# VH-VL binders against Lon protease homolog 4, chloroplastic/mitochondrial (LON4), part 2

Target 1, 223 residues: Lon protease homolog 4, chloroplastic/mitochondrial (LON4), of Arabidopsis thaliana (Mouse-ear cress) (q9m9l7r79to301)
Amino acid sequence: VIALPLPHKPLIPGFYMPIYVKDPKVLAALQESRRQQAPYAGAFLLKDDASSDSSSSSETENILEKLKGKELINRIHEVGTLAQISSIQGEQVILIGHRQLRITEMVSESEDPLTVKVDHLKDKPYDKDDDVIKATYFQVMSTLRDVLKTTSLWRDHVRTYTQACSLHIWHCLRHIGEFNYPKLADFGAGISGANKHQNQGVLEELDVHKRLELTLELVKKEV

## First folded at step 6 (VH-VL; framework fv_mosunetuzumab)

Design s19 (from a4 with heavy chain S104Y)
Fold by ESMFold2-Fast, scan of step 6:
Structure s19 (fold): chain C 223 residues (1-223), chain A 121 residues (1-121), chain B 112 residues (1-112)
Amino acid sequence: as target 1 above (223 residues)
Amino acid sequence: EVQLVQSGAEVKKPGASVKVSCKASGYTFTDYYIHWVRQAPGQGLEWIGWIDPYSGGTKYNEKFKGRATLTADTSTSTAYLELSSLRSEDTAVYYCAREYDYGYGDYFDYWGQGTLVTVSS
Amino acid sequence: DIVMTQSPDSLAVSLGERATINCKSSQSVLYSSNNKNYLAWYQQKPGQPPKLLIYWASTRESGVPDRFSGSGSGTDFTLTISSLQAEDVAVYYCQQYYSYPTFGQGTKVEIK
């Protein structure tokens, strides 16, 4: 799959993310993927440089323009997200996150755009009826309900979710009440004010109970 | 009622390929992983791989990597197993099976009826 | 690969008596973080696909009679049928899902 670097945050499963692709070779490759009924790419968060203070849109754009092949693969996190290419309009590409991927190797080091082989990742199995994970799930649900009622997160973040609630938070609360454990963990992390390292940690955590615990910590900070 | 209905028996020559279908009904097709398992006559069960119908993502048993291809068509709620370069030892009943949802795990609550694939000259 | 080995290969039990089937994994299928055993049991009758009986080593699937029970932890597991009925004549398989799925070779249960 084509490896797309993300400068600001990882793509969480279930969320929409607009990106701007200025490299005409990358843009052409994405258009070709859509034409061939294989509208997928891998989306991978860029690793931080020592100067975290310079993480602006123009700075990250300059970095992305210069990174190719071997240099690019060394600068992205190994775990990313299978991204459906929902639309392409000019330089704007809308991605929809599906499932976690892990890079196994480069297909072509000298070729532009970077193409990688990936393993499709699956959550470690868990017992849904276990009292401990069930208690954590209900704590996440309860905290999300409180956060959505008391903050502006429903306006700023929930609209970017693929199963997005209508404009009213009560429809959203009804909808998320039917989420399974992984989906709730991903949703809560994605709407939280988590930094990119925290969200990358959630994305990398295949143990669903541990992922719910990470999400609970993130959403509790919003109350 | 949840059902997985598979295509009929196939007889193939060595070196040919076969494509088995598994049509799902009675549930949301994209919410459950579909696994493929085979059983040679008088033998035990052998896992081939899984497909996520939602993402199209797949995982294969190393033994079948390069010969097995799993696909899914969401418009018809149908999963497919294609096995190429057939050998006589590929003679088996091939099952599709739905991964358990209420307790997450790679164990299987609903199975197709099975498709007998016979490989002989 | 996790190899699953069942014993015995076959057993004959009188109606109403206890049948015991053992399953051994080549490595532990107990996940320390959740303290769960990733082990399932299936029943297969001639001409039919397997039917799920037990998951998480000891949890009985809905609709499965209470005479079926699973026990064990780590590498050694047991399926017990406390009072064998005529309808229980079948081949029984254990399956691990700690890694990619692997099955035991099966144990055939017959009436004496």
Scores: ipSAE 0.222, ipTM 0.706, lowest interface PAE 5.2, mean pLDDT 84

Design s2 (from a4 with heavy chain Y100F)
Fold by ESMFold2-Fast, scan of step 6:
Structure s2 (fold): chain C 223 residues (1-223), chain A 121 residues (1-121), chain B 112 residues (1-112)
Amino acid sequence: as target 1 above (223 residues)
Amino acid sequence: EVQLVQSGAEVKKPGASVKVSCKASGYTFTDYYIHWVRQAPGQGLEWIGWIDPYSGGTKYNEKFKGRATLTADTSTSTAYLELSSLRSEDTAVYYCAREFDYGSGDYFDYWGQGTLVTVSS
Amino acid sequence: DIVMTQSPDSLAVSLGERATINCKSSQSVLYSSNNKNYLAWYQQKPGQPPKLLIYWASTRESGVPDRFSGSGSGTDFTLTISSLQAEDVAVYYCQQYYSYPTFGQGTKVEIK
């Protein structure tokens, strides 16, 4: 799978993310991939550089364009997201996050773009009828409802969620009531004001109860 | 009514490949992982791997890695197991099985009827 | 791989009597963070695919008679049929899902 570095935040499952691909070789490879049934790439958060103290600097984007092959693989997190290539318009590529991936090895050492082998990750099984995880789930749900009712933060973040939440707040309130445990954890993290390291931690956590607990701490900070 | 309906029996020579199908109905195909399990005559059950029909993601038992290929076609709600370089030891009934609840356990609530694959010279 | 070992290989029990099947795992299938045992039991009758009986070591699947019960924790598990009926003649398999699925070799239950 093509490895796409993300400079500012990880792609959370269930969310849209626009990225800008300036490298014509990478863009051409994504366009070719899109022509196949259900085209996918891997989206991986760029690791912090000791010399770069800002994740949103223009220098970060310039470094990203320079990193290739082995240099790039050493600069991205091992755990990322399987990303569906939804659309390509000029340099803008719209990704949809599906599930967690772990890089196992580099396939194309001498080729550009970087291609990696991945393990498709699966949440550790959980008993959804267990009272403890149910209690955490309902705490996350309750806190999210408070966040959605009391702040304007949700307007920007929920707009990027694949299940429609942008028209009216009551649609979002109804939809989250139908979310399974992993989906609620991912949704809550994605709409929170969490920094990239906190969201990367959520993405890496395959224990659903622990992931719900991480999300709960993130959404509590929004209230 | 949830059903998994598999393709008919196959007879293959050693070295050949076989492709078994599993057509799902009665539920949303992309909401559940599909696993493949085989059973040699008079023997126990052996897990081959799983596929996520939504993403196309797969995981294989190390014993079958490199010989087994799992695919799914969402337009027909059909999962496939292809096994290459067949040997007489591959003679078995091959089952597809639905994971109980998406993500909540690798145990299986619905099974296909099984497909007998016979490998003989 | 986690190896699952069942005992006995075969069991003959009179109608109405208790049948007990044991399953041992080569390592614990108890997840300490949630205190759950990642173990299931299946029934397989001749010419049929396996049928789920029990999951999470002791939770009975819907539609399964209450004479079937699961117990145990960690590495040692038991399936009990409290009052064997004629329709219970089958091979029974334990399965762990703590890691990638592995099954026991099966226990054949017959009428004495």
Scores: ipSAE 0.547, ipTM 0.793, lowest interface PAE 2.4, mean pLDDT 85

Design s20 (from a4 with heavy chain S104W)
Fold by ESMFold2-Fast, scan of step 6:
Structure s20 (fold): chain C 223 residues (1-223), chain A 121 residues (1-121), chain B 112 residues (1-112)
Amino acid sequence: as target 1 above (223 residues)
Amino acid sequence: EVQLVQSGAEVKKPGASVKVSCKASGYTFTDYYIHWVRQAPGQGLEWIGWIDPYSGGTKYNEKFKGRATLTADTSTSTAYLELSSLRSEDTAVYYCAREYDYGWGDYFDYWGQGTLVTVSS
Amino acid sequence: DIVMTQSPDSLAVSLGERATINCKSSQSVLYSSNNKNYLAWYQQKPGQPPKLLIYWASTRESGVPDRFSGSGSGTDFTLTISSLQAEDVAVYYCQQYYSYPTFGQGTKVEIK
C-alpha cells in the first residue's frame, strides 16, 4: 500500500478529503493505482517532533516534499486509514476513508513513493444492548443534532461525509439515527472541529464505548 | 392537540429575577427543541435561546448569555426560562415555541400564549 | 449576526387587492448544498402569539390559506397576499434560520 502522509488531520472513515500532491512520482503512482481494479492507498497523519515548531501550511508542504523512505515512515503515525482514490485532477487528489490500518512493515527503503505492509483493524466486540454504551450513543446523537443546527459552518463539514448528508441536510438526521455505534463515533469526531491529536486518538481507539466517550467530549465542546 | 401553556404574568422590581414556565402536551416532549423569544411592547421579536429537552443542551443569544438560564423537566414536560438582573428594558411578552422537525430549521410551528413580564419600580 | 430588514413598515390595502411585503437579509440565507433558503414568515394578530405561515421561503404551512405565498432567494424575499381578507389584518414578520434566529422589524397590514 502506498503510504500518503497527511499534514493537518487524519482521514476519518466515511469522509472525503482533498489532498494536494506536488511530487510527480507520487502523483504518477496514484494515477497507476486508479488504473488498477483496487485504487487504494494508506493515509497516515504526520507526527509532531519535540524539536518542531508550529508550522504554516507552506512549511509543512515543504517538509512533506523532502521526507522519503525510512525518514518518512518514522515521521508518520502507525495507525491510519485505508483511502480510496476517488479522483485525481491536476495536483488535487480526493480520498475516501474506509477503515483503520496499522503499518506492520516497510516494503523497501528505496521505494519512491513509500510502500508499506498493513494490518486491517477491527473494533473490539461490544454488547449493543448494554445500557451504558446505549446511553452514551444517544447522548452523542442528541449533541450532534444540537451542533449541526447551531451554525451553518458545521453543515459544510457534513458535506464531506459520504452518506446521504450532502444531498439534503434533513436526510442527515434520519441516517445518523440509523448509524451503528462505531460509525456515529467516527462521524461525530469528523465534524467536531477537533484538533489532529484528538481525531487521531479517536481513530486509534478500538474500544467502541471509549471511542463514543471521546467523541461525546469533542462534540459537547461545540454546543 | 399540540399545546404549549405558559405561566401567568409577573411584575418585578429592577434587579430581581423571574422564572417563566412552558408546559408541553400532545407530543413527545423530548423529540423537539424549545426556543424562547421575547417581544417588548410595540416592538419586534427577539430570540433568547433554545433547549434540547432530551440532552439538556442549550444555546443562548450572546445578548442574554449569563443572565438567561434555560432548563427542562422531562417528568412534567415543562421548559423554564429564568432571567436574572432584570432591567426596565426586559419588560416584554416572553414566548416559548416548539422548533419544527427535530433540529433542521429553527422556525416555530407551535407557540405558547405568552407571559407578560413587567419590570418597574 | 444576520440582520433582517422589512419594507414597508406599514401597508394599507383594499379588501380583495394584493398586498406585498419585502424582507432583506444582510447576507445570503441560501445554503448551496441543499439549495434551500432558510427563511420563514409569521402572522401576528393583537394579543396573540405569532403563527407560522411560510417556511423554506416558499413552503406554505398546513392550514394556511393559498392566498399567502412566499418567494425570493438569497437576500431578497417577498410575502404576497393575493386577495386581502378582513382577517388578514396583522403584523407580519420574516425570520432567518441560516444562523441563530433573527427577525425583521415587522410590517403592519391594514385595510384601506
Scores: ipSAE 0.000, ipTM 0.454, lowest interface PAE 13.7, mean pLDDT 82

Design s21 (from a4 with heavy chain S104R)
Fold by ESMFold2-Fast, scan of step 6:
Structure s21 (fold): chain C 223 residues (1-223), chain A 121 residues (1-121), chain B 112 residues (1-112)
Amino acid sequence: as target 1 above (223 residues)
Amino acid sequence: EVQLVQSGAEVKKPGASVKVSCKASGYTFTDYYIHWVRQAPGQGLEWIGWIDPYSGGTKYNEKFKGRATLTADTSTSTAYLELSSLRSEDTAVYYCAREYDYGRGDYFDYWGQGTLVTVSS
Amino acid sequence: DIVMTQSPDSLAVSLGERATINCKSSQSVLYSSNNKNYLAWYQQKPGQPPKLLIYWASTRESGVPDRFSGSGSGTDFTLTISSLQAEDVAVYYCQQYYSYPTFGQGTKVEIK
């Protein structure tokens, strides 16, 4: 799959993310991919530059324009997200996150755009009837409902979730009750004010109970 | 209520390809992974791989990687296994199976009835 | 790869007698973080697909008679059929799901 670097945050499954692609070769490749019945790319968070302070928007955009091929693969996190290409309008590409991916190797012949071979990741199985994970799930659910009622910070993030939640904020509260454990963990992390490293940690955690615990920490900080 | 209905028996020559279908009904197709498992006559069960109908993502048993292709059509709630470069050792009953609820792992609550694939000259 | 080995390959049990089937994994299928054993048991009758009996080593699937029970932890597991019935004649398979799925070779249960 084409590897798309994300400068500001990882793409969490279930969320929309607009990105801006200035490279015409990358745009052309995405348009070609979108002609397929299921147009997909991989979306991977950029690693911080060890020598640089927290990047401004301008600095991050400059990095994206310069990184190609092997240099790019060394600057992105190995775990990312299978991204459906929902629309392309000029330089703006709308991605929808599906499932986690792990880069296994680079396709050497493709320098621009970077093309990688991936493993599709799956959550470690869990027993949903286990009292301990069930308790954590309900704590996340309860905390999410409380935060959505008491703070406007999360309301902006909720608008980037799939159609079921984008219709009206209160429809999300109703539908959250139907979320399985992984989906709730991802939703909570994605709407939280977590930094990119915290959200990348959530994305990388295949143990659903541990991922729920990470999400609980993130959402409790918003109360 | 929940059913997985597979396509009928196939007879193929060595070197050919076969495509087996598995039509799901009675549940939301995209909520459950579909696995494929085969059983040679008089032998045990062998896992081939899984597909996530929601994302189209797949995982293959290394033994079948490069020869097996798993796909899914969400508009018809149908999963497919295509196996290429058939050998006599591929003669088996091929099952599709639904992973237990909410992606809990690779154990299976509902199975298709099986499709016998015979590879002979 | 996790290799699953069952014993015996076959056994003959009188009606109403207890049948015991053993399953050994080449490495532990106990996940330390949740203390769960990633092991399932299936029943397969001739001409039919396998039917799930037990998951998480000891949890009985809905609709499965209480004469079927699973036990064990780590690498050694047992499926027990108390008071064998005529309808229980089948091949039984253990399966691990700690890694990608692998099955035991099967144990054939027959009536004496």
Scores: ipSAE 0.486, ipTM 0.783, lowest interface PAE 2.8, mean pLDDT 85

Design s22 (from a4 with heavy chain S104K)
Fold by ESMFold2-Fast, scan of step 6:
Structure s22 (fold): chain C 223 residues (1-223), chain A 121 residues (1-121), chain B 112 residues (1-112)
Amino acid sequence: as target 1 above (223 residues)
Amino acid sequence: EVQLVQSGAEVKKPGASVKVSCKASGYTFTDYYIHWVRQAPGQGLEWIGWIDPYSGGTKYNEKFKGRATLTADTSTSTAYLELSSLRSEDTAVYYCAREYDYGKGDYFDYWGQGTLVTVSS
Amino acid sequence: DIVMTQSPDSLAVSLGERATINCKSSQSVLYSSNNKNYLAWYQQKPGQPPKLLIYWASTRESGVPDRFSGSGSGTDFTLTISSLQAEDVAVYYCQQYYSYPTFGQGTKVEIK
């Protein structure tokens, strides 16, 4: 799959993310991929450069445009997200997150765009009827309902997730009530004010109970 | 209710390929991983791999990498196993099986009836 | 891969008596974080696909008679049929799902 670097935050499963692709070679490859029955790419968060003095979004994007091939693969997180290419309008590409991926190897040595082989990751199995994980799930759900009722997060952040949440809080709350444990963990993390490292941690956590615990910490900060 | 219905028995020559289908009904096809398991005559069960119909993502048992291809067609709720470069040792009943409750366990609540693939000269 | 070994290979039990099947894994299938054993049991009758009996080592699948029970933890597991009925003649398989699925070789249960 084509590896798309994300400078500001990881793509959480279930969420929409607009990106701007200025490289004509990358854009052409994404347009071709979209013509297939399952138009997908991999979306990977860019690692922070501890030695860099860059502090602006513009500078980060300039550095990103200079990274190619093996240099780029060394600067992105190994775990990312399978991204469906929903639309392409000029330089704007809309991605929809599906599942976690792990990069296993680079397909090409230095050619643009960076193409990688990936393992499709799967959550570690869990017992949904276990009282402990069930308690954590209900605590996350309760906290999210409180946050969505008392803040504007349902308007600003949840609209990037589902159309049900774009119209009315009641429809959003009903929709969320149907979420399984992984979806709730991902949703809560994605709408929280978490920084990119915290969200990357959620994305990397395949133990669903631990992921729900991480999400609970993030959403509690919103109350 | 929930059913997995597989294609009929196949007889193939060594070196040929076979494609077995598994049609799902009675549930949302994209909500459950489909696994493939085979059983040689008089022997035990051997896992081949899984496919996520939602993402098209797959995982294979190392023994079958390069020979097995798992695909799914969401418009017909059908999963497929294609096995290439057939040998006599591939003679087996091939089962598709639904993973329990969307990622909650790699154990199988519903199985197809099985497809006998015979490889003979 | 985790290797699953069952014992005995074959078992003959009189109607109404207890049947006990053992399953050993080459490494622990107990996940310490959730204290769950990633172990399932299946029944397979001639000409039929396997049928799920037990999951999480001891949880009985809906519709499975209460005479079937699972026990054990870590590497050693047991399937017990408390009072064998004629319809229970079958081959029984254990399966781990701690890593990618692997099955035991099967235990054939027949009436004495």
Scores: ipSAE 0.409, ipTM 0.762, lowest interface PAE 3.6, mean pLDDT 85

Design s23 (from a4 with heavy chain S104Q)
Fold by ESMFold2-Fast, scan of step 6:
Structure s23 (fold): chain C 223 residues (1-223), chain A 121 residues (1-121), chain B 112 residues (1-112)
Amino acid sequence: as target 1 above (223 residues)
Amino acid sequence: EVQLVQSGAEVKKPGASVKVSCKASGYTFTDYYIHWVRQAPGQGLEWIGWIDPYSGGTKYNEKFKGRATLTADTSTSTAYLELSSLRSEDTAVYYCAREYDYGQGDYFDYWGQGTLVTVSS
Amino acid sequence: DIVMTQSPDSLAVSLGERATINCKSSQSVLYSSNNKNYLAWYQQKPGQPPKLLIYWASTRESGVPDRFSGSGSGTDFTLTISSLQAEDVAVYYCQQYYSYPTFGQGTKVEIK
């Protein structure tokens, strides 16, 4: 798959993310993928640089313009997200996150769009009827319901979740009550005020109970 | 209610390819992983791989990597196993099986009836 | 990777008697973080696909008679049929799902 670097935060499954693709070769490759009904790419968070300033979009964009092939693969996290290319309008590409990916090797060696082989990652199986994970799930659910009722910081993040969870709080509250454990963990992390490293940690955690615990810590900070 | 219905028996020559289908009904096709498992005559069960119909993601047993291709067509709720470069050792009943409750285990609550693939010359 | 070995290969039990099938894994299938054993048991009758009986080593699948029970932890597991019925004549397989799925070779249960 084409590897798309993300400068500011990882793409969490279930969320959409607008990105701006300045490289015409990358943009053309994404348009061709959509035309061939293979509308997927990999989205990978850019690794921290010792000198990087995450508050500077111009500096981050300058780095992305210079990184090609092997240099780019060394500057992105190995774990990312399978991203559906929902739309392309000029330089703006809308991605929808599906599942975790791990880069296994680089396919393209040239300065053409970075293409990588990936393993599709699967959550480590869990027993949903186990009292311990169930207790954590209900704590996440309860805290998340409180966040959605009490704070306004979630509003921008909720709007980036798939179509079933709009700005209308009561529809969102109904839907999350039906979420399975991985979906709740991902949703809670995605709407939290977590920084990129915290969200990358959530994305990398295939143990669902541990992921719920990470999400619980993030959403508790919002109440 | 839940059913996995597989295509009929196949007889193939060594070196050929076979494509087995598994049509799902009675549940939301994209909510459950589909696994493929084979059983040679008189032998035990051997896992081939899984496909996530929602993402199109796949995972293969290393023994079958490069020869097996798993695909799914969400418009028809049908999963497919294609196995290439067939050998006599590939003679087996091939099963599709639904993974229990979407991510809660690589163990299988519903199985297709099986498709006998015979490789002979 | 993980090799599953069952014993015995075949077992003849009188109607109404207890049948015990053992399964050993080459590596532990106990996940320390959740204290769960990633092990399932299946029943397969001639000409039929396998049927799930037990998962998480000891949890009985809905609709499975309570004469079937699973026990064990780590590398050693047991499927017990407390009072064998005629319809229980089948081959039984253990399966681990701690890593990619692997199955035991099967234990054939027959009536004496």
Scores: ipSAE 0.527, ipTM 0.794, lowest interface PAE 2.6, mean pLDDT 85

Design s24 (from a4 with heavy chain G105A)
Fold by ESMFold2-Fast, scan of step 6:
Structure s24 (fold): chain C 223 residues (1-223), chain A 121 residues (1-121), chain B 112 residues (1-112)
Amino acid sequence: as target 1 above (223 residues)
Amino acid sequence: EVQLVQSGAEVKKPGASVKVSCKASGYTFTDYYIHWVRQAPGQGLEWIGWIDPYSGGTKYNEKFKGRATLTADTSTSTAYLELSSLRSEDTAVYYCAREYDYGSADYFDYWGQGTLVTVSS
Amino acid sequence: DIVMTQSPDSLAVSLGERATINCKSSQSVLYSSNNKNYLAWYQQKPGQPPKLLIYWASTRESGVPDRFSGSGSGTDFTLTISSLQAEDVAVYYCQQYYSYPTFGQGTKVEIK
C-alpha cells in the first residue's frame, strides 16, 4: 500500500479526514489506486523530531510532501490506519479510517511514492460480560453522553469527523449506545481533543480494556 | 543541460573551516536530494551526507557528524558543504552529486567537477 | 557499515579484449521484498568526477555504450566491458545503496 504521512494526528477507525496532497506523483498514484478498485492507502502519523525544530503546522505539512522512500519510512509511526480513498478533488483527498495496520517492510527503496507491506491488526479477544471491562465501557459511554449533550465544540467534532452520527445529536446519542467496546474506545478518543501522542497510543493499543481506559482518561479531561 | 558547478580549490590550515559550494542548473533544484562525497589522493570515494533542498533536511555519515554542515539556498539553486576542525586527513577532492531517484535510492546521475581542499600548515 | 571489496586492484587488457571487474559486499545488498540488488557502478577518468554506468546491478544508464554490462546478485557482482576501447581506460567503482552509501576501493583498467 501507498504510505501517506499525517502531520497532526492519526486517522482513527470510523473517522474521515481531509488531507492535501501537493506531490503530483502521490496524487496520481492515489487516483490510479481508485481506478484499479483497490481504493486504499495506509495513513501513518509523523513521528516527533527529536531535534529542536520549531516547525509550524503549515510548514510541517508542506515539507512532509517532499519526504521520500527510506527517509519517509523512518519519520512515520509503524502503526497506522487502513484508509479508504473516498474522493479526490484537486489536491484534496478524503480518507476514511477502517482498521489498524503495522508496516512490515518497504516494497522498494526506489519507489515514488513510498509503498509498504502491512499486517492488518486485530483486537485481542475480550469478554464483554466481564464486570470490570463492562464497568469501564459504561463509564466511557456515560461521560461521552454528558459532554455531547452540553458542549457545542464536541458536537461539532462529531458532525465533522464521524460517519456514525447524523446532524441530529439525539440520533447520534442513540447510535453511540449500540457501539461495541472497540468502536466506543475509538470514537471517544477521536472526538476528545487529545494530543497526537495520546491518540496514537489509543490506536496502538490492541487490548480493548486498556484502550477503553485510555479513552476514559481522555474524555474525563473535558469535564 | 543538467549541471552541478562547484567552487574553486581551497588551501586551509589545520583547525580551520572550509565552505564548498555547488550550483545546480538545468532542472528544478528542489526536486532532487544533493549528496556530498569526498576522495582522498590515491583512495576511494567516501560518502559524507545528503541534503533535501526543499525541506532543508539533512543526513550525515556518523564519521562526519559534528564537523560537517550541509545547507542549501533555493533562491540561487546552490548547495553548500562546510567542514570544520580541518585535519591533514581531510585533504581530498569534494564532490556534490544529485540523487537519481528523488528521495528513495542513493545512487548519483550527475556530479560536480570536484573541489580540491588541501589542509597543510 | 557495508564494506565493498573490488578485485583486481588493476588489470591490463588489449584493445577489443573483454575486461571483468568483481565487487563483493560484506553483507547481501539484495532486498528480498522487491528482489532488487542495491548496487551501482561508476567510471572515473583522471581529473574528472565519477560517471554513472550501471544501477540496480544490471540496468545501464542512458547514453552508456552497450559493451558495458553488470551482473550478479546478493554479495557478488561483476562489471563487464565486452570489447575494451581506448576511451575506457579509467578507474571503476562499485557502490551499494542498501544502507548508507559505501564504495569499493576501485579497479584501474589499462591497455597493454
Scores: ipSAE 0.000, ipTM 0.409, lowest interface PAE 20.4, mean pLDDT 81

